# Designs tried in a protein design chat: VHH binders against q9xw16. Part 194

Target 1, 132 residues: q9xw16
Amino acid sequence: MSGWNAYIDTMTAAAPSIKRCAIVGAADGSVWARTEADNVFKASEEELKTFVALFNDVTQVPAKGADIEGVHYVVPRTEESLIFGKKENTGFFAVKTKSAVLIAVYEGPNEVAAQVRKAVESMQTYLNNAGY
Key: E = the ipSAE of ESMFold2; O = the ipSAE of OpenDDE; V2 = 0.75 times the mean of E and O plus 0.25 times the DockQ between their complexes.

## First folded at step 17 (VHH)

Design pb7 (framework vhh_7pa5_2)
Fold by ESMFold2-Fast, scan of step 17:
Formats: C-alpha cells, structure tokens, sequence
Structure pb7 (fold): chain B 132 residues (1-132), chain A 120 residues (1-120)
C-alpha cells in the first residue's frame, strides 16, 4: 500500500470520523488515491473534473453549491484554497495544493467537522512542502 | 425552544446604511457562534459574517469586508450587523443563524429573515 494511499491512511488515522476521502489531480480530477472497499469514494471522474474546476474561482461556489458522490452540498462560504459543504449531518472539506485536491467526506456533529478540517489542512501543508 | 428573530431591514439608496438586529431566546446565547447569512432573489444562501461566542473573533465574506461589522451583546442576547456603503448587490433576505463553531457551514437554527432592498 505504498504510494499515495499512505497519505489517505495518515489522514483517516488523524480524523477517524472521515467516512470517505480521495486525493485527486488539481488539473483534471484524476484519482491518485481513495478509500477502498466498504468505504470506497464513489465520485465519477467527470464529477471530479467539474469539482476541481471550482477552485479556478471559489467565490462563485456559494451561489451554486457543490456535488460530490452525487450528493448536492450547500457551500456557505469558501477560502482561497478551501471549499467545504454541509447537507444535514454529512459534510466535506476539500483543499487545493500545488498539484492535488484533497476531499474528505464525514458524518457527525460540529466537533467532528473541526477535527476533519484540521486533518485535511495538515495534509495540505505536508503535500505542499513535498512539492505536490 | 430556540428562537431567532431578525429586524432592522428596509429600503435604502446605494451608499446608505442599515443596522440589523437578531433577538435570541431559548438557549445560552453566550455559548454559541452566531452568523449572518443572506439569500438574494434567484440565488442560494450566501454566508456573510461570523462572530465567536465571546465576540473576540469575527470573519467576513470578501464581498462585505470593510463595509459590514458584526457584533453581539451577550447581556441582551442580541446579534447585530452594521451595514455601511450599501450596494444594489446587497439586496437580499438576511438571516441570523446559530452554529457551534466559527466554520460558517453548520447552522442548526435560522430566523425568519429580514428584507434589505438597496435601490436607486
């Protein structure tokens, strides 16, 4: 399980409330690594291509929302390299690095979301420092 | 029973000012982050501003930075939004919303909203 899946494992160990996650290419949404088996991240490559393009102008995202795994999320605000969304007790955090986008889907209350955000931003910093 | 009741909306000309208020009841107001969220005709909800439980930290959408100021009075259980230099694009129904953290995305209770119309 060497390669990009090791980063998925590190992130889910830091925030066990992450239900599914993926690392995808920022340019095209191609999947580099994702959670597998019973926790498989199910987004299509066409959906991911559309999703990563949102980072070209994050200011437009709150008006439209975002779709991940066929689920439409309300995005109340964005930051330069961060898109996050909520639908009932399910949510996601997505961060952009130099060449990747990390997407983590979670389920739980606000305490869980804070832990997931921290894990995703920590991995973003790590990958940026590694040149990704 | 959690209740949030907004007031202070109205009609103003571009460049004008309004102050919105939100009266909170049914919970310990000082334990919660509070938010302003707006909905323009034909658009989804847009987060405007967040204030921490103590009032010690605030954040704003880029579209309103430098023009809007969020504040709170924990003794009166009231949230405020001071809106200066209003623009036609600020026209929307404004809601106050409660959240556990300053993430601005997990709102569990919303008010009924107060209408702000900016027109010449």
Amino acid sequence: as target 1 above (132 residues)
Amino acid sequence: QVQLVESGGGMVQPGGSLRLSCAASGFTFSDWYMNWVRRAPGKGPEWVSTISDSGGSTSYADSVKGRFTISRDNAKNTLYLQMNSLKPEDTALYYCARSTYDLGWSFDYWGQGTQVTVSS
Scores: ipSAE 0.000, ipTM 0.155, lowest interface PAE 12.9, mean pLDDT 83

Design pb8 (framework vhh_3k1k_2)
Fold by ESMFold2-Fast, scan of step 17:
Structure pb8 (fold): chain B 132 residues (1-132), chain A 120 residues (1-120)
Amino acid sequence: as target 1 above (132 residues)
Amino acid sequence: QVQLVESGGALVQPGGSLRLSCAASGFTFDWYSMGWYRQAPGKEREWVAGIDPYSGSTSYEDSVKGRFTISRDDARNTVYLQMNSLKPEDTAVYYCARSTYDLGWSFDYWGQGTQVTVSS
């Protein structure tokens, strides 16, 4: 939590199209840091617990989709440590590190999605290298 | 704006090899998944291979696994397709494509293609 806000700031600076994002514990979905105020990331404790559990078997996720902030997203494909979804002009990218899951919700066309994905995966690499 | 230019297509004999190149311009190349599609005469366009921009993870159509290798050079804004053990059924126009979502799911820009013919 404390100090983790700097990573939220880094991601949003790298991809300004991120509307809301959070860094949560991979084991339990506990919030370490999130966007606040007018851009508050609103997900319940149970929703986040359910969401991080999806990384236990990502191959099942495309069949059922994923819920973030009460919104159901279609998940077209997954990778071992990456879940992403789309619903009209809104989407998300979520990546798992050793200890954390990074979630970024964005709005915009395909060009925006690519930039958000790069920012989230760059942070994933950084945190893994830092032991998180 | 966005431009994808394929090259390297040729006539080769069965069992031969060929390397295709795709030069990209007009966008931030290292932020996009890149892939290859092919279209044989009278057939629908078929996805062949994809490569992720961040991890370098690759994905292949079953018929080309073990024979084709996709790679990218982000410093040169280029994606490659190394084709080994070519078969007559690999004959097609090969298209380079840009994708924003993932390997083989959604492609939003295409090149004009390069012809590969596998025949004696």
Scores: ipSAE 0.000, ipTM 0.149, lowest interface PAE 14.3, mean pLDDT 82

Design pb9 (framework vhh_3k1k_2)
Fold by ESMFold2-Fast, scan of step 17:
Structure pb9 (fold): chain B 132 residues (1-132), chain A 120 residues (1-120)
Amino acid sequence: as target 1 above (132 residues)
Amino acid sequence: QVQLVESGGALVQPGGSLRLSCAASGFTFSDWYMSWYRQAPGKEREWVAGIDPYSGSTSYEDSVKGRFTISRDDARNTVYLQMNSLKPEDTAVYYCARSTYDLGWSFDYWGQGTQVTVSS
């Protein structure tokens, strides 16, 4: 049976434009799995705790933006269980499941972002159906 | 050449219903986030509803929730806005917009609009 790193590998295989990603606990931002080595996801524990708490009231996020890996992203709008942001040619998609938050950081134009979002939302659906 | 053409606007009495259509051409419609906006006289354009190209997820401004429904027909390159229980406050020019998939606030193209008037 695969550990949580297998889900990271599945997402990055589905959307090669994902530069870094992580699966973290929705309650506390604890890292379950993340990309490593040359593309290590470098968010601090404090930053992740702050980030996952944004899902408690997504309506406040567009006014403040969001910080991931020390980078401040403009968040234009939110949906229930989805926060996304953009900064120049970089961006992220974060989705909440029952127990987890999936965060994917990518680089590229809007066509690339569409592929990344689809991969993240597909994994969100899979994990929700698996009870996570 | 990218084009968006709205239609269906009319004069309707309060409590009435109306269906707006937006016909798209010149791009791969099925890959784009589509939205409806409106602009009342003397006011800025207000986002009304949006629909995601891949999930089909829909979003609405609070004042129209439960009354308006956005939908799309990718085979016909058309997005729709079904408007029920219309109120005088809904009087506006309604615009169709495409946006980049990852940028809900950044729009490349707007349609010319269709006038909806709800008589008091």
Scores: ipSAE 0.000, ipTM 0.150, lowest interface PAE 13.3, mean pLDDT 82

Design we0 (framework vhh_gocatamig_d2; at its last look DockQ between E and O 0.89; V2 from the best seeds 0.79)
Fold by ESMFold2, look of step 18:
Formats: structure tokens, C-alpha cells, sequence
Structure we0 (fold): chain B 132 residues (1-132), chain A 120 residues (1-120)
């Protein structure tokens, strides 16, 4: 339906360990696209608004962690445009572009996490170069 | 050079308690989250508890209410208070820390571990 759905497919194909992902507006957390069907990305509008606001000061995030889909994650550290978190055997990577935040939730060990990070950062670069 | 040194493991009876300690050096301890992982025989390492650079904590569901993670930034130390221990808690416990930017994907540094044995 939307052209943004193709980017969801691109990320999940690049890192098959991604279980759910979304592209949301950086200003307000509005959902531009997400995984659907059996792997629906379910986060409330209020949760996403709070989540994207974390990028306004990433240095504060390791102190308080992050919530996605009602799950609380410890955030080991951040970078200017990157937040990632861990909970048990799952985790997430989130990157900010000019207009959007890309969120990928995955399962697996550090080898898997490296592939997920590469997938979201590749898309981050692509969208930034395209003006998004 | 990052160093993480665990201590406090040992043999304990079911229902007993034990406190693990981790001394950390070689990085800006106050800025980062820290974690305890464990590895039982034949299993992958699993995240037991994490503590943010502030007071934020995360626990594995099976240990919540029994284990408490804490940190003392003045001593560059992380602790795991383990209460109501069960046979399933038998494992080598590892202290873990993240790599500095731009490297790393989670908790990427590990100590040598300390063995906890809960006798059945």
C-alpha cells in the first residue's frame, strides 16, 4: 500500500532475525510503515511519541532505559543517532534520520545484533541521502 | 584496557543467598549500563540482570523478585544479590559491559566469570 512498506521489506530481508520493525516520524512518532500480520509491530501512539523524543538527548537514555511494545529494555550506551537496548534474549536497534526513526526488534546473540545494526544503519544512510 | 573481575561465587543450598561482586576498570564506568549474564552447562549465555547508568534495572523474568542488581560508582563496582536460590540458577555468572562508540552491539566485554552451584 504505501511506498514505505517496501523499506520494511528491505530491512527484514537484509537481517532475517528482525522479528518486527517500523518507520515512524521523528517529530511525533506517527507510524509511516510497520511489519504486519503475524509479526505486527504494536506500540501505542503515546509510547512512540515518548520513544522518538529520546533522540532529543541521547546521553540521558542509558540512565533510564527505553520502552517499546510495552517491554522495558536496558540501554547499554548510545550514539548521536543510535539507541539500542537489551531484554533477556531480545533487543532493538533504533536509528534517527532527518525525518524518521527506524526501529527494529530482534532475537539472538551478538552476531545477529551486528547484522541488525548494519541493516538499520544502511537504511538510515539511504533515507538521509534521499532527504528523509 | 577494559577489565571486569567477578567474585563471590560458591556452593549454596537451595533457598540460600549469595552476593556476587564485579570490579570494573579501563572505561568511563559511570556513563554506561552494566549487566550480569549466566551460562549453565550446555546453554548459551543469557542476560540475568542489567542496570543503567542511573537507577534503571531490567531482570530476566525467572529471577525477578529473587535477584537484585546494584552499582556503586565510587567503587566502580556492580553487585548481584541472589536470594531464594534454586538448582536452575547453577551457572557461571559473568559481569558484562558495552564497548565504547562506534563499536559494539550490546554488552560486548566479559569477565572470566564466577561459579555458582546450588546443590539439589
Amino acid sequence: as target 1 above (132 residues)
Amino acid sequence: EVQLVESGGGLVQPGGSLTLSCAASGFTFDDYAMAWYRQAPGKKRELVAGIGSGDDTVYMDSVKGRFTISRDNAKNSVYLQMNSLRAEDTAVYYCAAPKEPPEGYGFDYWGQGTLVTVSS
Scores: ipSAE 0.610, ipTM 0.858, lowest interface PAE 1.5, mean pLDDT 90
Fold by OpenDDE, look of step 18:
Structure we0 (fold): chain B 132 residues (1-132), chain A 120 residues (1-120)
Amino acid sequence: as target 1 above (132 residues)
Amino acid sequence: EVQLVESGGGLVQPGGSLTLSCAASGFTFDDYAMAWYRQAPGKKRELVAGIGSGDDTVYMDSVKGRFTISRDNAKNSVYLQMNSLRAEDTAVYYCAAPKEPPEGYGFDYWGQGTLVTVSS
């Protein structure tokens, strides 16, 4: 889905601390778009299938954490359509739309996380309004 | 109002041990993961260890095998057992908790911190 690459570019442009990100199907974790080249998003579709399933019951995620690209993150808390995690100086934000999950992996001091959340939630709002 | 109060810091020799404690209040403790951060002089604050609302744990690589994070939900407390301490572990250690929805982007609440000095 080449059209989805534009949304990857929009998120990465909005938050320079984003190292890798992807847009995947909420139902099955299929990759619709992802960062490529030096910043290739490395999660397999099998892993993503497991990850997107976390949104079926987010209440258990803080107890168990979450895995992305083979990396395990502690999850401070969750919301119905939001999962975020931390590990050392890295973290991720994952938001769920009507049909997709947006995942952004970032690196930097704690303060950069606010910008990353804003970027993915802005895209979330846009896609939801567009019916996706 | 969320409050995080750290204790247990102090001066210790290299190779020594120290246990930090954090008493938390003002939020639903059992629902959230907790964390310990540290900040050395001239350096950025970094995540040392995190513990989920259950038994899930995450550590920075430099403290793996030496530090252990744990929690007691009945006491609304989180702990950091630090063994085999090194000079580079010297820092102010902070207890951290997330903000409740809708705000927050990680561990957003911090205690006043407790100083750990590792020196011979």
Scores: ipSAE 0.912, ipTM 0.955, lowest interface PAE 0.5, mean pLDDT 95
Fold by ESMFold2-Fast, scan of step 17:
Structure we0 (fold): chain B 132 residues (1-132), chain A 120 residues (1-120)
Amino acid sequence: as target 1 above (132 residues)
Amino acid sequence: EVQLVESGGGLVQPGGSLTLSCAASGFTFDDYAMAWYRQAPGKKRELVAGIGSGDDTVYMDSVKGRFTISRDNAKNSVYLQMNSLRAEDTAVYYCAAPKEPPEGYGFDYWGQGTLVTVSS
């Protein structure tokens, strides 16, 4: 398959520290593309539907956290189109565009997190400018 | 600016208990999650426990059921109750808070730390 997988490849090339990532529909959490093989992003469609609904009111998220791939993360804070979470040595960044949500799971310290956030936000800007 | 001050560390016997306290200032405490990290000799810093702006909590698997994180928004304080302490819990414990938007990658502000030694 092609198309949306190219955006996954672009993000992982920009931030090799991303362990797993996906691009999903903002309305329903449907998977458009995800990392495969040894880095397959493993989240159910029901979990993703629940997750993308968090963007309907991000101000509630730090109070209750977020679940990705069956793992519960504490959410330190949010921004209008950004949710990020932490658990042990892992974390995630998720950003919303007009019609998509980008989710990247990583492992490592804040230096790794900074690179991952930059890659995800760069792709968010690109997709918004492309009308997605 | 953000200031985090830990207290409550000390020497305790295996099976004992300690309560760590963190006094926070310089930000809108109620709106943010807070966390406790630790760093043991020869290891990297790791997230021990986190508490959301509400009652949501997360724990490192090895401390789940033994440690309890809590907060008191009226006092701008966060606590870590540590029960059934083990030698492997020996570490410097750090209180941590997130940075204000638009920066931040998790829990980016750290206190000075408080030493917990579990030994006979």
Scores: ipSAE 0.794, ipTM 0.905, lowest interface PAE 0.8, mean pLDDT 90
ESMFold2 (binder alone), look of step 18: mean pLDDT 80; pTM 0.799

Design we1 (framework vhh_gocatamig_d2; at its last look DockQ between E and O 0.93; V2 from the best seeds 0.85)
Fold by OpenDDE, look of step 18:
Structure we1 (fold): chain B 132 residues (1-132), chain A 120 residues (1-120)
Amino acid sequence: as target 1 above (132 residues)
Amino acid sequence: EVQLVESGGGLVQPGGSLTLSCAASGFTFDTYAMAWYRQAPGKKRELVAGIGSGDDTVYMDSVKGRFTISRDNAKNSVYLQMNSLRAEDTAVYYCAAPKEPPEGYGFDYWGQGTLVTVSS
């Protein structure tokens, strides 16, 4: 699990607007790594289990939204391996790899979201190529 | 081409009500969430309310209980009922929609906006 922390650091470094970030198991929502200390990712594993299950049918997510860390987000649209949401000046990006879900919660004006998406999708590509 | 056309803005007194409408075209409306944003002078654009492709809704805290977002998929329209309006609600209000895959990072398309002025 400690090895996965490096990927958290990579994503947060790539997108400074990311406030909290986690890497969880795609099958069960188990936490592999997360931001800690002042920026601790607070979602429970039970919540994460529900969240990762959204990827089983992403077409329904825009109708219902998504919850992360007890916060409800509207989901503009989805892709097969991508879910993103918005609330006020915050949002999240979640991408699915072969075995993991990467979640990044960000804060800032609308345009910062582009950098966040790039960061998590870059990591997604890297991990997929690595077999994860 | 995606088009979003807002209407319904105007001048109202504090405590008054106003209903904004947005007519959308150029994308599969009923599969996407829609949103209303606003931008006051000297401030950044902020998400006021969002509605999922169903009836899921999200509001900014300052408008909870006063504003209601709704949609009519048959008309490709989204609405914002604004009650108990305050001076701080004065802004240009924008209808917003996401880009179709693979592009986009939120609500990416915006209408021309409609001005709402709350003043005594």
Scores: ipSAE 0.919, ipTM 0.960, lowest interface PAE 0.4, mean pLDDT 96
Fold by ESMFold2, look of step 18:
Structure we1 (fold): chain B 132 residues (1-132), chain A 120 residues (1-120)
Amino acid sequence: as target 1 above (132 residues)
Amino acid sequence: EVQLVESGGGLVQPGGSLTLSCAASGFTFDTYAMAWYRQAPGKKRELVAGIGSGDDTVYMDSVKGRFTISRDNAKNSVYLQMNSLRAEDTAVYYCAAPKEPPEGYGFDYWGQGTLVTVSS
């Protein structure tokens, strides 16, 4: 809760197109921090547990897609620690660290998506280097 | 070299149907999701439909129930069946694919497009 909110602020400042984001435990999907107030990240604990488990075998994800906040996204492709998805003019990027999954939901075209990916991957690197 | 070639566009009356096709080459087609986008004159490009590597599908709300995306991995092809066409469906339709890892941000490769005009 405490202290993790600063990382949420850092990601949303780095990519203003992020509408909602969260940091969740990689093992169980528990919410460590999320956007609140006007842009609350509303995924349930059960949905997040299912979502983080996708990282156990990312190669299966493009076949089935992914759900976040009750929205189903097509997943174009994956990498070992990266899942991203698209639905209409929205999308998400999710990256896994040693202990956490960072999830950012955004609106906009590929130019916006590039900013979002950079923001979450920069935080991924930071948290991995810090032991998280 | 990645190539995406759309076909099947044309002029059709409201309520009519068209089937768009996309022939893909130059990448490992069956491991990636594919998509159809459209861009109407003076408008921003929008994702119409996506299809996963295992036939999972996503549709924009305004076309759900009218459009069907499908794929044939043996032919490296993606299709968009468009039924009950409306004037607002008039656009250039693009087939799209992701870039190979580690590059890309979504559906990053685009074909030249095929024009669909829905008019009386």
Scores: ipSAE 0.720, ipTM 0.888, lowest interface PAE 1.1, mean pLDDT 91
Fold by ESMFold2-Fast, scan of step 17:
Structure we1 (fold): chain B 132 residues (1-132), chain A 120 residues (1-120)
Amino acid sequence: as target 1 above (132 residues)
Amino acid sequence: EVQLVESGGGLVQPGGSLTLSCAASGFTFDTYAMAWYRQAPGKKRELVAGIGSGDDTVYMDSVKGRFTISRDNAKNSVYLQMNSLRAEDTAVYYCAAPKEPPEGYGFDYWGQGTLVTVSS
């Protein structure tokens, strides 16, 4: 993916605890860019379509949790444009922009989660300002 | 102010059972997921079980099928039923709740903890 891979690289450089991440279309979950090779983001097209639809009403998500890469996460709570989940030592942050959803899966305790959240929110701000 | 008060810990033989209880106050309990974490001596804290604001549950792989998390919204309480206990389940168990927006990274409020010792 021309250009979009640079945003993946920026997020993973800012938060090394990110294990896998992707940028997908907000309307349909189509993949714009994702980590590959040893850190391949494995979510199917069907799973991503289901996942991005959660942003249509984030208030319902903590009741049901969320699935990413075939892994079920409990969702502690949500914000207007933010869903985050936890399972064992793994977590994710997903943020919605005008046109995209950024998903970052990380490993580590809450001490590293702050850096991951900051990285995805910084990218969210950048993309919104760029019209995405 | 968020308060989480655990009870039910104790000494039990391998193969035994315990039920932990957590009484929560100071937030809209029924809106948020709740969790149980544990920390063994010299180990990191780990998420043992989580329960959504509905019936959604998640378990760490090593306890799945042995532990059951449940909640009672009328009592603002969350429970962990632990069956077939093993020596490696020995830990301080913490009830946990998320911080209100815009802060938080998962389950960020913790109770005082309750000690579970699985030993002969």
Scores: ipSAE 0.759, ipTM 0.894, lowest interface PAE 0.9, mean pLDDT 90
ESMFold2 (binder alone), look of step 18: mean pLDDT 80; pTM 0.797

Design we10 (framework vhh_gocatamig_d2; at its last look DockQ between E and O 0.86; V2 from the best seeds 0.67)
Fold by ESMFold2-Fast, scan of step 17:
Structure we10 (fold): chain B 132 residues (1-132), chain A 120 residues (1-120)
Amino acid sequence: as target 1 above (132 residues)
Amino acid sequence: EVQLVESGGGLVQPGGSLTLSCAASGFTFDDYAMAWYRQAPGKKRELVAGIGSGDDTVYMDSVKGRFTISRDNAKNSVYLQMNSLRAEDTAVYYCAAPKEPPEGYSFDYWGQGTLVTVSS
């Protein structure tokens, strides 16, 4: 929404390699904000509901991978509140807060992934501190 | 501490086959996905194939149906079976693994690489 859109802008400014991103509800995957127009985040409601449920047991995710925007990613490993994946020259980071999941899809070599992870984790900290 | 050692590269003719092997040590191999990357002369490294800690796999489009990634957890090894090789497959092939938490952001450990040349 308009207020949440400012956080999308903050993340994309911090890591220009982010191509698309979204902030979704942790309980149901409902979209709170997403990139739009030429960079529209195009995951379905059903896909997002399935995706956020992965955070119920992240230890199972590297065995099965994850789907975002109809693309299947291998997941190298997870942390309690972090899932990241890779496919060809694309990747994603997803982090969970109390009430939200932030998803950022990026393009580029492995070296740009560090900046994307930092941007997503900075926003995760901000939202947790704000009670989300 | 983490070591990845590739083997199996060589010179083959177009249409030939090679099997690459990667021996891994120094981390909890069974818990992590593993990957094969390649870098052709003058190009950036690209993810060729990945295998999850279970049976999940991903492949780049140009190798799908020709390459097969597999793992043997008892041997801490990852393999790439390459069939129907093309000149465009010529590259140095790297085995890759993620760093253990809290570090890392991708497949961050790399082996030394093994050269595959497809030429008549």
Scores: ipSAE 0.785, ipTM 0.902, lowest interface PAE 0.8, mean pLDDT 90
Fold by ESMFold2, look of step 18:
Structure we10 (fold): chain B 132 residues (1-132), chain A 120 residues (1-120)
Amino acid sequence: as target 1 above (132 residues)
Amino acid sequence: EVQLVESGGGLVQPGGSLTLSCAASGFTFDDYAMAWYRQAPGKKRELVAGIGSGDDTVYMDSVKGRFTISRDNAKNSVYLQMNSLRAEDTAVYYCAAPKEPPEGYSFDYWGQGTLVTVSS
């Protein structure tokens, strides 16, 4: 049967620049799946609870930025279900589904960012269609 | 049409200072973060500093304490104050902005750039 870890593998395969990613509950930030082993996604439960709450009012996020894994990112702008941020040569994309938030942290030049966005939004669509 | 026009680059000796300016037009400046990137010869373009739509800031580690990003929403302008300049700061500096929703994935618009040369 399918497991949440398979969705992690799908996203990292679609965008190799993704270094770490996670699927977390939209209500509480609980981790449903994440990259493990050498690339463990290490955000605290309280950080994730705070992070997913940003989707309650995305218009406030560009003014204050966002924190993930103890790193502060500038957020260029947002959409209703999309937050992305930049810090030096790294960035993240986060998208909200009905029940979850997908978070991908990547490294590389700006041209890899489009591939990362496509990977997380494709999964967002898939999970929404599946009822999640 | 989005336009970003950088100015203020030039030749300066190590330890000197320079202020870069960026005039922005053709988009909703007040709603978005802005950034300065730089590109040295043979290097990839790198984010130097970012400023949120308010006053939140992010800096690359090598410029912290030396560079200050600021914005003036009334003038649709962003600035980079560069102090204690070093040879490794030599680069073309670009002002950058995100695309309007739903497009874009980063700071996706750049100006023509302004050259900063730090040499003795």
Scores: ipSAE 0.659, ipTM 0.871, lowest interface PAE 1.4, mean pLDDT 91
Fold by OpenDDE, look of step 18:
Structure we10 (fold): chain B 132 residues (1-132), chain A 120 residues (1-120)
Amino acid sequence: as target 1 above (132 residues)
Amino acid sequence: EVQLVESGGGLVQPGGSLTLSCAASGFTFDDYAMAWYRQAPGKKRELVAGIGSGDDTVYMDSVKGRFTISRDNAKNSVYLQMNSLRAEDTAVYYCAAPKEPPEGYSFDYWGQGTLVTVSS
């Protein structure tokens, strides 16, 4: 678990617009690592269990939206291993690896989304290559 | 080619109401979330309301209870009912649609916009 914190730090460093993020088990939503202190990622494991299940059929997520930390996001776009949500000047990127889901909640104008996506997808690639 | 055409903007007094309409074409409308953005002079464009393909909705806090986003898939249209309008609602309002993967990061297609002016 402590080793996963390094990956949280890597993502937040790569994209300063990320306010909170977490790495959770893809199978059950168990929290492996999360931002803490003033930027604590607040989603419950029950909520996360529901969230990671969205990846079972991402094509249906734009019809449902997605909830993270008790906040409902509209979902403009999904890919096989990616869910993007938007609300006001906030949003999230969630990407799925072999065994994990990376969630990054960000704040800023539309332009910051590219950097956040790049950060989480880079980590996605790294973890996939590492067997996770 | 994706096309979005807004209408319904105009001059209205504080407390008044307007309904904006957006006609969309060039993509599978039913499969996509739609949104309304607005941009006031000297300010950044901001998401006002979004509606998913299943009619789930999102609003910015300052318009909650006053604005309602809806869609009509049969007409390939999205609407924004604006009630109890305030001076601070003055802006150009844009209809927005997401780009299909892998392009785009948000609601990246925009219409020409429609001006809403709230003034006594």
Scores: ipSAE 0.556, ipTM 0.817, lowest interface PAE 0.9, mean pLDDT 92
ESMFold2 (binder alone), look of step 18: mean pLDDT 80; pTM 0.798

